# VH-VL binders against q96il0, part 159

Target 1, 167 residues: q96il0
Amino acid sequence: APERGAERRDTAPSGVSRFCPPRKSCHDWIGPPDKYSNLRPVHFYIPENESPLEQKLRKLRQETQEWNQQFWANQNLTFSKEKEEFIHSRLKTKGLGLRTESGQKATLNAEEMADFYKEFLSKNFQKHMYYNRDWYKRNFAITFFMGKVALERIWNKLKQKQKKRSN
Key: E = the ipSAE of ESMFold2; O = the ipSAE of OpenDDE; V2 = 0.75 times the mean of E and O plus 0.25 times the DockQ between their complexes.

## First folded at step 5 (VH-VL)

Design mn19 (framework fv_belrestotug; at its last look DockQ between E and O 0.25; V2 from the best seeds 0.55)
Fold by ESMFold2-Fast, scan of step 5:
Structure mn19 (fold): chain C 167 residues (1-167), chain A 120 residues (1-120), chain B 108 residues (1-108)
Amino acid sequence: as target 1 above (167 residues)
Amino acid sequence: QVQLVQSGAEVKKPGASVKVSCKASGYTFTNYHMHWVRQAPGQGLEWMGWINPFSGDTSYAQKFQGRVTLTRDTSTSTVYMELSSLRSEDTAVYYCARDSQFGTEYMDVWGQGTTVTVSS
Amino acid sequence: EIVLTQSPGTLSLSPGERATLSCRASQSVRSNYLAWYQQKPGQAPRLLIYGASKRATGIPDRFSGSGSGTDFTLTISRLEPEDFAVYYCQQYDTSPYTFGGGTKVEIK
């Protein structure tokens, strides 16, 4: 009995919690950066009494996040792959190996890499323009619906206060 | 899983208009551009245009500029292609096809096609 | 616009044989923005290859794409009965998007 009490005391500190505090579990959460897009995903909190307007805003934000993640994951992978291919092509043209005498990856100087960056930007110009335009429109829509949700919540609070005063 | 289902065959007289629908399912409708491509009997594929289902922005092939109108309804995840002033040369199978990214990529998923016959 | 010319128009082969299909562009297609589609009678086109050489999801290893600039090739290493179809190349480098005239692969 007394021996067991001392053992229990030593064990009690092991009750370490890694879960979010209850207060924070009622809000959106930010995850670690995605391996490919390098963007942090947002885990959206869904309230039990979500209004149709709140649902529309949440879906718009989720869809925009998915769209943004897809774009950057594809761009980052394409950039890395084409950069490596360009370097290999230029090294072959120079008659150089893919690795230095020290075993490190052979690289091109900044002037040589400028050709790649110009080609990559030119090639992706139309895609980036459509991305920027859509990104602008998506953020405008999100901001607009955020305003609508804020107004709805203010109105609901006013109605509740009016009801309490009438009681 | 990802599916594009088009409306049924249409028979029209010269000078009429036709409106073909394409209903998307299995993915986020507003995140992918939708192309329209036609194919006359025994002929090859001809690109007509694309629509951004989020914004409603469109791009048309010059040959169809002024005759084709692409629209969408986000509540039903449906895109529409309306072609006016129909001629016998417009007899074709009309396909909707999903762009893999932003209307600047290849077409990864296709609808089953809608046959439009223009005859006097 | 970029005009794509496919050759031959018709390729008559037996199952087990290698098929080589050509697609030539009137202008350089930048960054290998070229796709290949397969179409069987009465069906919609199916994506086979994109980026000139990348195989689409679910496409068998016997299909391969190669080429750059103005000359592109689709190769089917060993024809299966289900591979007899019409094949189209498509460029997505510049608007308007254009397709080749097609190559019909038919049983000899």
Scores: ipSAE 0.518, ipTM 0.776, lowest interface PAE 2.1, mean pLDDT 85
Fold by OpenDDE, look of step 6:
Structure mn19 (fold): chain C 167 residues (1-167), chain A 120 residues (1-120), chain B 108 residues (1-108)
Amino acid sequence: as target 1 above (167 residues)
Amino acid sequence: QVQLVQSGAEVKKPGASVKVSCKASGYTFTNYHMHWVRQAPGQGLEWMGWINPFSGDTSYAQKFQGRVTLTRDTSTSTVYMELSSLRSEDTAVYYCARDSQFGTEYMDVWGQGTTVTVSS
Amino acid sequence: EIVLTQSPGTLSLSPGERATLSCRASQSVRSNYLAWYQQKPGQAPRLLIYGASKRATGIPDRFSGSGSGTDFTLTISRLEPEDFAVYYCQQYDTSPYTFGGGTKVEIK
C-alpha cells in the first residue's frame, strides 16, 4: 500500500494556542512558545468584577496578541518557504544536487545566504513597516488603557475609604 | 461565521460623491485589513486600496489617489469607501474584501457587492 | 505596475474535462504572492488558491495552482457543473495589487 505522503497542510493553523490554563487560576498564564510564531501566548485572567474599562483593556491585549501570533506564524512560514526556494534555485544554477555525497541536505555558504536575507528584507520592507507602525499604535493604546485602569482602581479605593470613614 | 454586509445600490450624478459601507462580523475586526475592489459591467476586477481598521492607515491605488477615502468605525465594525468626482466610468459593482491575514493582501471573504451607477 | 495576462480569454469545455488556465505576469512575481479567484455570474469572487499553490479553506481537491516567476497555472482536474465561471489571478507581491483580465470557463 503506497504510503499516502501526509501532505503537510502548511496552513498556519488559526493558532488559538491549545494551552488551557487551570480553570481556578486567578492569574494570567504564559504558555509555551507557539511552534509557528515562536511567540508565547498569554491567557488573560477574567476577574468576576471586571470593570468596562478593564474589559476593554483585556480585549485589546487579547486582540493584539492574536494579531501578533498570526503575523509571525505567517511570516515565519513565508520566510522558511522562500529560503528553501532560494537554496534550491541557487543549487540548481550551480549544477549541484539537493543532497551532498554524504546524503546531507546541501546548503549555501554564508555569503550566498546573506544575499537571500538582504533580498527578503528588501521585498518585505513595506510589510514590516506597516507591522511596526501597528505594533507601536497597539502598544501605545494598551499602555494608555493600563493607565486609565490604574486611575480607576485608585479612585475606587479612595471612595471605599471615604465610605468606611463616614460609617 | 465571518460575514461582510455592504450597503445598498446607489445612483449618482457625474461630479457627485458616493459612500459605500461594509459591516464586518464573526471575527476580530481590527486584526484584518479591509480591501476595496471594483468591477465595471462586463469587466475584470480592479483593486482600489485597503484600510487597517485598527490604525486607520490606508493604501490606495494611484488611479484612485485623491478621489477615494477609506474610513472605519470600530464601534460598529464598519468600513466606508467614499469616491468623489464621480464619472460614468465609475459605474461598477464595488466589493469590500477581508485580507486573509495582516499584510497578506489576498482576500478570503468578500461582501456581496454594491452597485454604483453614475448617470446624467 | 505588474500586468497580469490571462489566457485563454474563453475556455469552452464539457463537464468531466480538464481545464488549464494561464496567468502571465509582466515581471517576476514571488511564488507566494499569487492568488486565484472564482466568480460566478451575479456573485462576489471566491478565493480558490493563495501562494500560487495553496488551496483556500473549503476548496475541492480538483483545483490546483502551480507556477513561478512570470508563469502561473490554475488546473481543474475534472470540471464539475458548478465550475463554469470566470477565473481571475491576482498578484500581491507589489502594490497596486493587480488582477488578470479573467478567463471564462463555459460549457461547450
Scores: ipSAE 0.810, ipTM 0.906, lowest interface PAE 0.6, mean pLDDT 91
Fold by ESMFold2, look of step 6:
Structure mn19 (fold): chain C 167 residues (1-167), chain A 120 residues (1-120), chain B 108 residues (1-108)
Amino acid sequence: as target 1 above (167 residues)
Amino acid sequence: QVQLVQSGAEVKKPGASVKVSCKASGYTFTNYHMHWVRQAPGQGLEWMGWINPFSGDTSYAQKFQGRVTLTRDTSTSTVYMELSSLRSEDTAVYYCARDSQFGTEYMDVWGQGTTVTVSS
Amino acid sequence: EIVLTQSPGTLSLSPGERATLSCRASQSVRSNYLAWYQQKPGQAPRLLIYGASKRATGIPDRFSGSGSGTDFTLTISRLEPEDFAVYYCQQYDTSPYTFGGGTKVEIK
């Protein structure tokens, strides 16, 4: 994952964690995205003697975090890029310069900008729906593997008690 | 460093199938779609389809629907392209190419290509 | 399906000359979702331009892209000996993703 130091410099909202129930298989989440501000990095602790299943879960969580952070970083850049390209293209078509006589960037009127927003919403809606599908698939997979890890740990404890090995 | 390394050249008879591998390294394999593009001798580029390595979801160009199958193995960071019912016109170089952003963008990294020759 | 038509088919120029390659789409390509690739003999394609006008990492500034809607242009301001190759445009606005037929830039 590329570093997003500039986006990380802004303090994220404080309410990014959730209470985890006392069950043995408690989910360790560091905050949901609050609107568009999922900027704090998550440190995934590597347990002592990590099992293959635990490793798969950790890798899945790490990859999903990277994926999510990249999406929102790119979303902001794409919006800004397409907005500027639209403005520049429309100014060129009108035969106008990129800057006003006052030196400020030339802009389009509200009706012209509405056309940009309509186009962007159409394309962004589709991209957002693809993101939502993958987000649900990833979170379902994470939850499923957390359950498998929990069952693995319970089974190991039960097997150890049942055999009563103590040396 | 990001790399896509494809399996070696194949020679096949008409009616057979071919399976080309593409091993990815240097990036998070499951976070980028993978495209397959072919190029017949002396011809341009032809898009065949993509696979999402996380979910296994695929999309195929209509021309190849029913003959091409894309799969992946996340444990080896490898995608596979299988093309069945081969014909002489399937003789081409086959490329894997990484999608730049979430399966809707340009192809920023390409494999070296795999020559498939169908002779009869 | 969006069909991309490239012209000319072949462009014969000398080093130092300016090359202008055209790519026309059968329908509008939204948000300039248009890329350009270079392919040398025996090699895989290499990304040059994305978003119609943005240079990919490591691409010399003599390469520039422009255009919107249905008409796109790749310009090489001063041809170098290593620039003779085939150039392809690609749209990534609408599936199926499609390539143009290519423009071969050859040295006189």
Scores: ipSAE 0.488, ipTM 0.730, lowest interface PAE 1.8, mean pLDDT 81
ESMFold2 (binder alone), look of step 6: mean pLDDT 93; pTM 0.949

Design mn2 (framework fv_cixutumumab)
Fold by ESMFold2-Fast, scan of step 5:
Structure mn2 (fold): chain C 167 residues (1-167), chain A 120 residues (1-120), chain B 108 residues (1-108)
Amino acid sequence: as target 1 above (167 residues)
Amino acid sequence: EVQLVQSGAEVKKPGSSVKVSCKASGGTFSNYTISWVRQAPGQGLEWMGGISPFSGTANYAQKFQGRVTITADKSTSTAYMELSSLRSEDTAVYYCARGVEYHKTSFDYWGKGTTVTVSS
Amino acid sequence: SSELTQDPAVSVALGQTVRITCQGDSLRNYYATWYQQKPGQAPILVIYGKDSRPSGIPDRFSGSSSGNTASLTITGAQAEDEADYYCNSWDSSGTHYVFGGGTKLTVL
């Protein structure tokens, strides 16, 4: 079932971690892995003197995180459903029950599961290629803005240093 | 709640162009693609193209390349579809739809449609 | 072959099971998504990622896929299920979306 407390406006099964960092933190916080995406969310610290450039970078990183979490939540859900269906179908074909004598879920060996993995990867190949492309484009944009923020901070330090030398 | 709000009905003459808008509310606009799908009276759905608002990259169906231009304005969370050199066979309902190109081949939210009528 | 093919019409008795099929070579590599459209309304998503349902879609709707064929199954059809159903997927190149021609479901 979907995690309780998921945002009412969410249109994908991407809930945020229930972990909440301290509100008055001076740095970013990394939470526990999300139940559905299995990715660790980052809660971004907002400085009181955040520049427009720093705000743009932070929002870009937040958007990228949300996009990434939605992708992996959907991918994991699809994988789990198809894996269960494949195992059920193969066990039925062999005349075996869905549960072992101990009540545990019956499973297939690595050789039998290789067919499923090949089929899954084949069907999702193009989707993963597009994901990787967008992921690289997003990381390039983040790196570019990180560089601009770093230059801004260096420039501010240089101005401060020159003022100290002149005084 | 995510909603896609489209501009109102249009009546155009052959040879003119039409520009339909689709404003997204709720959810992060830049994290999703916006596609345009049309439906002529009594006919099926036909994908025209889509755009990633984050990158501004548009992709068009072969049939519409050269006639359709899809754009997005991230500041207003609005996507646009402009179709030029209108003919009577372009009379249709034009839908915008939200999709995620990379993790599912699906359009999870749709606008209510904009009727475009091309008549003399 | 690159296009997605659906039967134009199908009927089912109230409470019975109906299967709507979609065929195309691209379905060997990409899952179909399914949309329901009622007269005068925009389509709504009913199945994605082979057999995933969005929130609000009843569990009587299910999907399956094998080879070049995808299917939408409605188990225990209800009067409100009467609509046009469209399959959608990527084309064989994985670059453009393609819709099936649509299947008109009549619930008798």
Scores: ipSAE 0.006, ipTM 0.555, lowest interface PAE 9.7, mean pLDDT 80

Design mn20 (framework fv_belrestotug)
Fold by ESMFold2-Fast, scan of step 5:
Structure mn20 (fold): chain C 167 residues (1-167), chain A 120 residues (1-120), chain B 108 residues (1-108)
Amino acid sequence: as target 1 above (167 residues)
Amino acid sequence: QVQLVQSGAEVKKPGASVKVSCKASGYTFTNYHMHWVRQAPGQGLEWMGWINPFSGDTSYAQKFQGRVTLTRDTSTSTVYMELSSLRSEDTAVYYCARTNEYVPDKFDYWGQGTTVTVSS
Amino acid sequence: EIVLTQSPGTLSLSPGERATLSCRASQSVRSNYLAWYQQKPGQAPRLLIYGASKRATGIPDRFSGSGSGTDFTLTISRLEPEDFAVYYCQQYDTSPYTFGGGTKVEIK
């Protein structure tokens, strides 16, 4: 129906947004998995009265997410490409075509694939070592700043309570 | 657009120290390692070390151990290379260069270079 | 330390000719962690090839890299006037990261 197409295009988000409770808009939003990294991105909520410390924590989390997504996207692409190259190279060495008699992609047995996985892990050892080191340092920093933000919020609540008693 | 902008030319006496800066823009500063590479007049490229701008972790070539110090300031997105106990052999153009991997996979962006002249 | 030896030291060619530059490592470079850079007088080096054979963004098709283990090659098909420069290979497999001595490609 023509009416339905017009309704879908003309539906004003402002009407829905006004009905939406402020609490729903006060939460981080989790998106679908990224095609390359297979990790779900977090879209961070920015509070109206974000403190400098809260902003530092949020930026740290955003930067760490970007770093983590870049690593896994690159790692997954490299793994897929090298796996295909390994399979094609081994099939060529055996004098076999890239397709079976049934027209499906030719494959290697589990023992041959185990050799690929061993080599891939070995040659990426240094890269994974740097990743893990950085990952732990980033999470330590995030945890540290989460603690500082929590203490700031506790102090602010105590300050507010003290003001009420003084009145 | 990614840019690495280095400080101006320096003239130093033997035994002095020099501190060269490299200001980064156009990307998330803490997510990319920064390297320092020098080139003496008419000579090839020589790697000096790298710094992880997030952690402050560094790695130095053995030749420069005890003389080079790499630091960063995350508030200004700037890395620094300080070389002490300068000798005439330290006369060179000093470059900062970025990698986009956790290890130096490639030096995809370079600063314009800083000429350091050591003369007595 | 992996020592990289480039040959020839100087390559004299005319525009339109093919340039073949060699880089030999003193020990095996794992995972083809080898890059090629171009440097013109007064300028910073420019990344051409990384991972031994992968072309960097914006680099023309006439530049190609090949090789593995200890023997690597940079090929420039049909030299253009802007290609006359010094070329360096670099390994980033193990610290310290080392560069070759360079090959100067000059007009004959």
Scores: ipSAE 0.489, ipTM 0.748, lowest interface PAE 2.2, mean pLDDT 84

Design mn21 (framework fv_belrestotug)
Fold by ESMFold2-Fast, scan of step 5:
Structure mn21 (fold): chain C 167 residues (1-167), chain A 120 residues (1-120), chain B 108 residues (1-108)
Amino acid sequence: as target 1 above (167 residues)
Amino acid sequence: QVQLVQSGAEVKKPGASVKVSCKASGYSFTKYYMHWVRQAPGQGLEWMGVIDPYGGNTSYAQKFQGRVTLTRDTSTSTVYMELSSLRSEDTAVYYCARESHYLGTPFDYWGQGTTVTVSS
Amino acid sequence: EIVLTQSPGTLSLSPGERATLSCRASQSISTTYLAWYQQKPGQAPRLLIYDTSNRATGIPDRFSGSGSGTDFTLTISRLEPEDFAVYYCQQYGRSPFTFGGGTKVEIK
C-alpha cells in the first residue's frame, strides 16, 4: 500500500536517516570544519517574510563569513607552503633527502621549527593587524544592523498594538 | 657536559671495512645533526657526510658515495661511520662533530678522533 | 663544490703581534655560513667563529671575524703563546661542506 499522509508532514527527510528525520530548521546552524580554513561554517536561515533590512543584515553576515573563511584558508595555505619550503631548503643545504627511513616526510627538530614559527608570526604581524582591524569593523557593522532590525521589530509590534486597540 | 666519545684505533688491511662509533652524552641526541670529518696525517680536514639522528636521513660527499654508510642507534645515543673497500689513502684520523643549531652554529663539539691505519 | 682558499699557508709571528688570516671562496657565500676553527697538534679542531663574526662560547675577544661575498678574514689582535696553531675556515651553507687548506701560525 502507498504511504499516505506524507504531505501533512512538516519535517523533511534528511536523506540519511528516515526513522527520526529532523524538523525543518527555523534558525541558523553550524556545519563541520572546512578542510582549508578549519572554521565551522554557519548556514543562515532565510525567513519567508524577510524584510529588506533583515536581508541586508544576513548578506553582511554571509559576506563576513566568506571573508573570514578566505582569510584563514589563505593563511593556512601560506603557512604550509612556507613551512615546507623552509624544511626543503634546510635539508637541501645539507644534501639530505626529503623522506625518513620509514618513507615519511622529513621534518626539522623542534628548535629549528620554533625559529621558523617566530619568523612567520613576525613577518605576518602587519597582515594579522589588518585582519583584526577589518574584523572589528565588520562586527561593528553587524551589531549596528542588528540594532536596526531590533528597532524595526519593536516598531512593527507597536503598529500591531495600535491596530488592535483601534479596531 | 656535552661529550662525544669515539671508539678506539683500528688497523685494517686493504679491501677491508671499518666501523667507527661516536657516543653522545649531555644533550638531546636527536635534536642535533652529526657530521663525520677525516684528516690524513699532516693534511687538512675533509668532510665525509652527515646524519640526522631524528629521521636517519643521510648525505655523503661524492668522493665517499658508495663506500661510506652513516647510521645511528637512538637507544644508545650513538652514531656509526662505516667505510668499506679500504685503501692506503684512507689512513686518517676520523672525527665525529655535532652541529648544534642547523641555521646558526656549526661543529661546536668534536669527538676525540679515531685513528684508522690501512696497511698490508 | 665551493672551494675555500686560505692564505698565507704559514704565518711566522711573535707573541704580541697581530695575525690576519684570509679565506677566499670560489663563489659568493652568505655571511651566515662561514666558520673558523683552531687545531693544535694531536687535538680535534675547536670552533672559534661562526656566521662570519660571532665568537663561539669561551673564545677570547682578541679573535674576530669579518668578510662578505667571497672574501673572509680571521684576525687575532694580539697573539698569545697558546694561539700558535693551525686555523681552518669552513663553509656550511650547502653540501658538500668544505674546509680551507689551513694557515699555520708559528713562532718566529
Scores: ipSAE 0.000, ipTM 0.494, lowest interface PAE 12.6, mean pLDDT 82

Design mn22 (framework fv_belrestotug)
Fold by ESMFold2-Fast, scan of step 5:
Structure mn22 (fold): chain C 167 residues (1-167), chain A 120 residues (1-120), chain B 108 residues (1-108)
Amino acid sequence: as target 1 above (167 residues)
Amino acid sequence: QVQLVQSGAEVKKPGASVKVSCKASGYSFTKYYMHWVRQAPGQGLEWMGVIDPYGGNTSYAQKFQGRVTLTRDTSTSTVYMELSSLRSEDTAVYYCARDQIWTSGEFDYWGQGTTVTVSS
Amino acid sequence: EIVLTQSPGTLSLSPGERATLSCRASQSISTTYLAWYQQKPGQAPRLLIYDTSNRATGIPDRFSGSGSGTDFTLTISRLEPEDFAVYYCQQYGRSPFTFGGGTKVEIK
């Protein structure tokens, strides 16, 4: 199920505004970065006469977004937690305070943090590998269906032109 | 030894709120996520949400959004789940569960469960 | 949300037999995001398998997991008396995290 943009309304049977303003749900809307994943969600516009193929593409894109949001929200929470614990452990080992005079967080230098990043990547190698595999699989499927939708729209336009010629 | 100890059973009227606690011990409290899962009598498990005890960041299942609030107290290593506007269908055993490090969504240790009964 | 369907609902077997439990997802799941739990009456669930095939700490090697895409399996190679319980699969690849309806493994 779609998460953000849950306020979406059924586009109704009564037709579309003749002049769909750019601001008025006539296009996909990109939201602000999610607090946890840092990814910007896309709220998909649902056209009045969405074809089954267009619906399948939209649902696939929504599912992929939700999967991606969940993965990165979880990964970022884990990263943040381990990063702070690493910093606190290292500062304690050095006998240093956790706060500066102004109450700001004490930090480690770039060389020390590089050790943490190497360890984090090593521990998460398999998890990231499977994420990348699934990401490529999903992108391939989305690209494939985008192509099919584009072809469907071209075909429909050609049929309309042929009809207008009036044999 | 990792332990998650939950508060005792609650009986509430429809429309009331309930707040269940889960006290962690035997590990670094802020290093692991804490999830909440419920189970209605004779039914399966239902995920409600998660909290990061380090920063207090939360994520909820849409079904419970607006009614559930997860909080934590790092000084007592305790996570709280508050559910408002209770209905009879909220009658269930509520569990807290710890998420293993480096992964999210695998629950390696669980609390004993807190029975919440909502009846009019 | 991803719906997980477990089959059979009840599996009646004797100690020493092999148990094969199925979990089918309504949508494809990455192999890193499926877990299995055991629950006995009056007790909290216990993690058995995570990331499809990895045994949790303290779990006997008679428990094994496999699968990919939409089809996942939990196998108990030789049932011990303590293995008669309800088993749940869980996906954590997509919010909300969801559980299967459970399979009860009962003594014949």
Scores: ipSAE 0.000, ipTM 0.474, lowest interface PAE 17.3, mean pLDDT 79

Design mn23 (framework fv_belrestotug)
Fold by ESMFold2-Fast, scan of step 5:
Structure mn23 (fold): chain C 167 residues (1-167), chain A 120 residues (1-120), chain B 108 residues (1-108)
Amino acid sequence: as target 1 above (167 residues)
Amino acid sequence: QVQLVQSGAEVKKPGASVKVSCKASGYSFTKYYMHWVRQAPGQGLEWMGVIDPYGGNTSYAQKFQGRVTLTRDTSTSTVYMELSSLRSEDTAVYYCARGKDYFPTNMDVWGQGTTVTVSS
Amino acid sequence: EIVLTQSPGTLSLSPGERATLSCRASQSISTTYLAWYQQKPGQAPRLLIYDTSNRATGIPDRFSGSGSGTDFTLTISRLEPEDFAVYYCQQYGRSPFTFGGGTKVEIK
């Protein structure tokens, strides 16, 4: 684990920092949960010497995150909307108003809401299955490019050793 | 061959309702969302709503909420768009279009369009 | 709702020239949720580009899409006679799905 405050450049002639706090220039940074998706976004670190292949991997990861954020923001909005419509419909069926005598929003008990959850899950079953398929497909692509980047880095290290030996 | 075939042109009076059909063939009907898009003469495209043929779940543009109803018949692979309380500004070509994938996405296959004219 | 603004409204060019069409969104959208359509008079729209940069089946390679955030572009590298049409961008990231106002590519 890196120690906080272990960066003491003045006592090391090399001046190279090996420990750093979460900064955009050092590491990927995890942000607070998004208001709509309730997922934490990752802010990706961009190396100064990023290769075209590394850039492609980063953009793929960023695009996958945007896709995932958008899916869950839409899903949460849909859930919220349908929940309100279900409650409204059931209260009207019971002859009850949308608000209690105290002025608060009228609600259904947990047992009554179980019908909504069952219907919502059933109705969205196919959508969630296809989300899972796309999620796996995207992660396979990311893993594939991670492998390519790893091979590129290994090859570059071998080239560097060979060049040094040939000196 | 994937194909969407829509019902023929309609002429309606203001205040009436119109129901346009869109029959799908050449693919698994319940796996793909079906969108409805309209276009007034000389104007751009306007999205109206989408239906999931599997569960019948619908989502409508707010402008049409309360007037548009999307339904489907899985036995005939047909989607219906019913628009009520017709006004002169509802005169348009109405298109059904298949979502490219199983989600309510972009539209890869389009019907030929159905002209609806609202006039007295 | 997300408003898409296309510019220019009309683009007058000759066959063989490069066309660059702009689509600007009122808020950021994922590159997964932007498409471009071509429409000729009396015909239904035709999907050209989906997920910002992917060509639909049967679409010639002279058509390309790019962009991110709020700024998206459709490029036609060398206009053919059949490419003179109206082009619409569309977002499908948030309901209601919305289309741009269109760009008419016409013969100079």
Scores: ipSAE 0.000, ipTM 0.488, lowest interface PAE 12.7, mean pLDDT 81

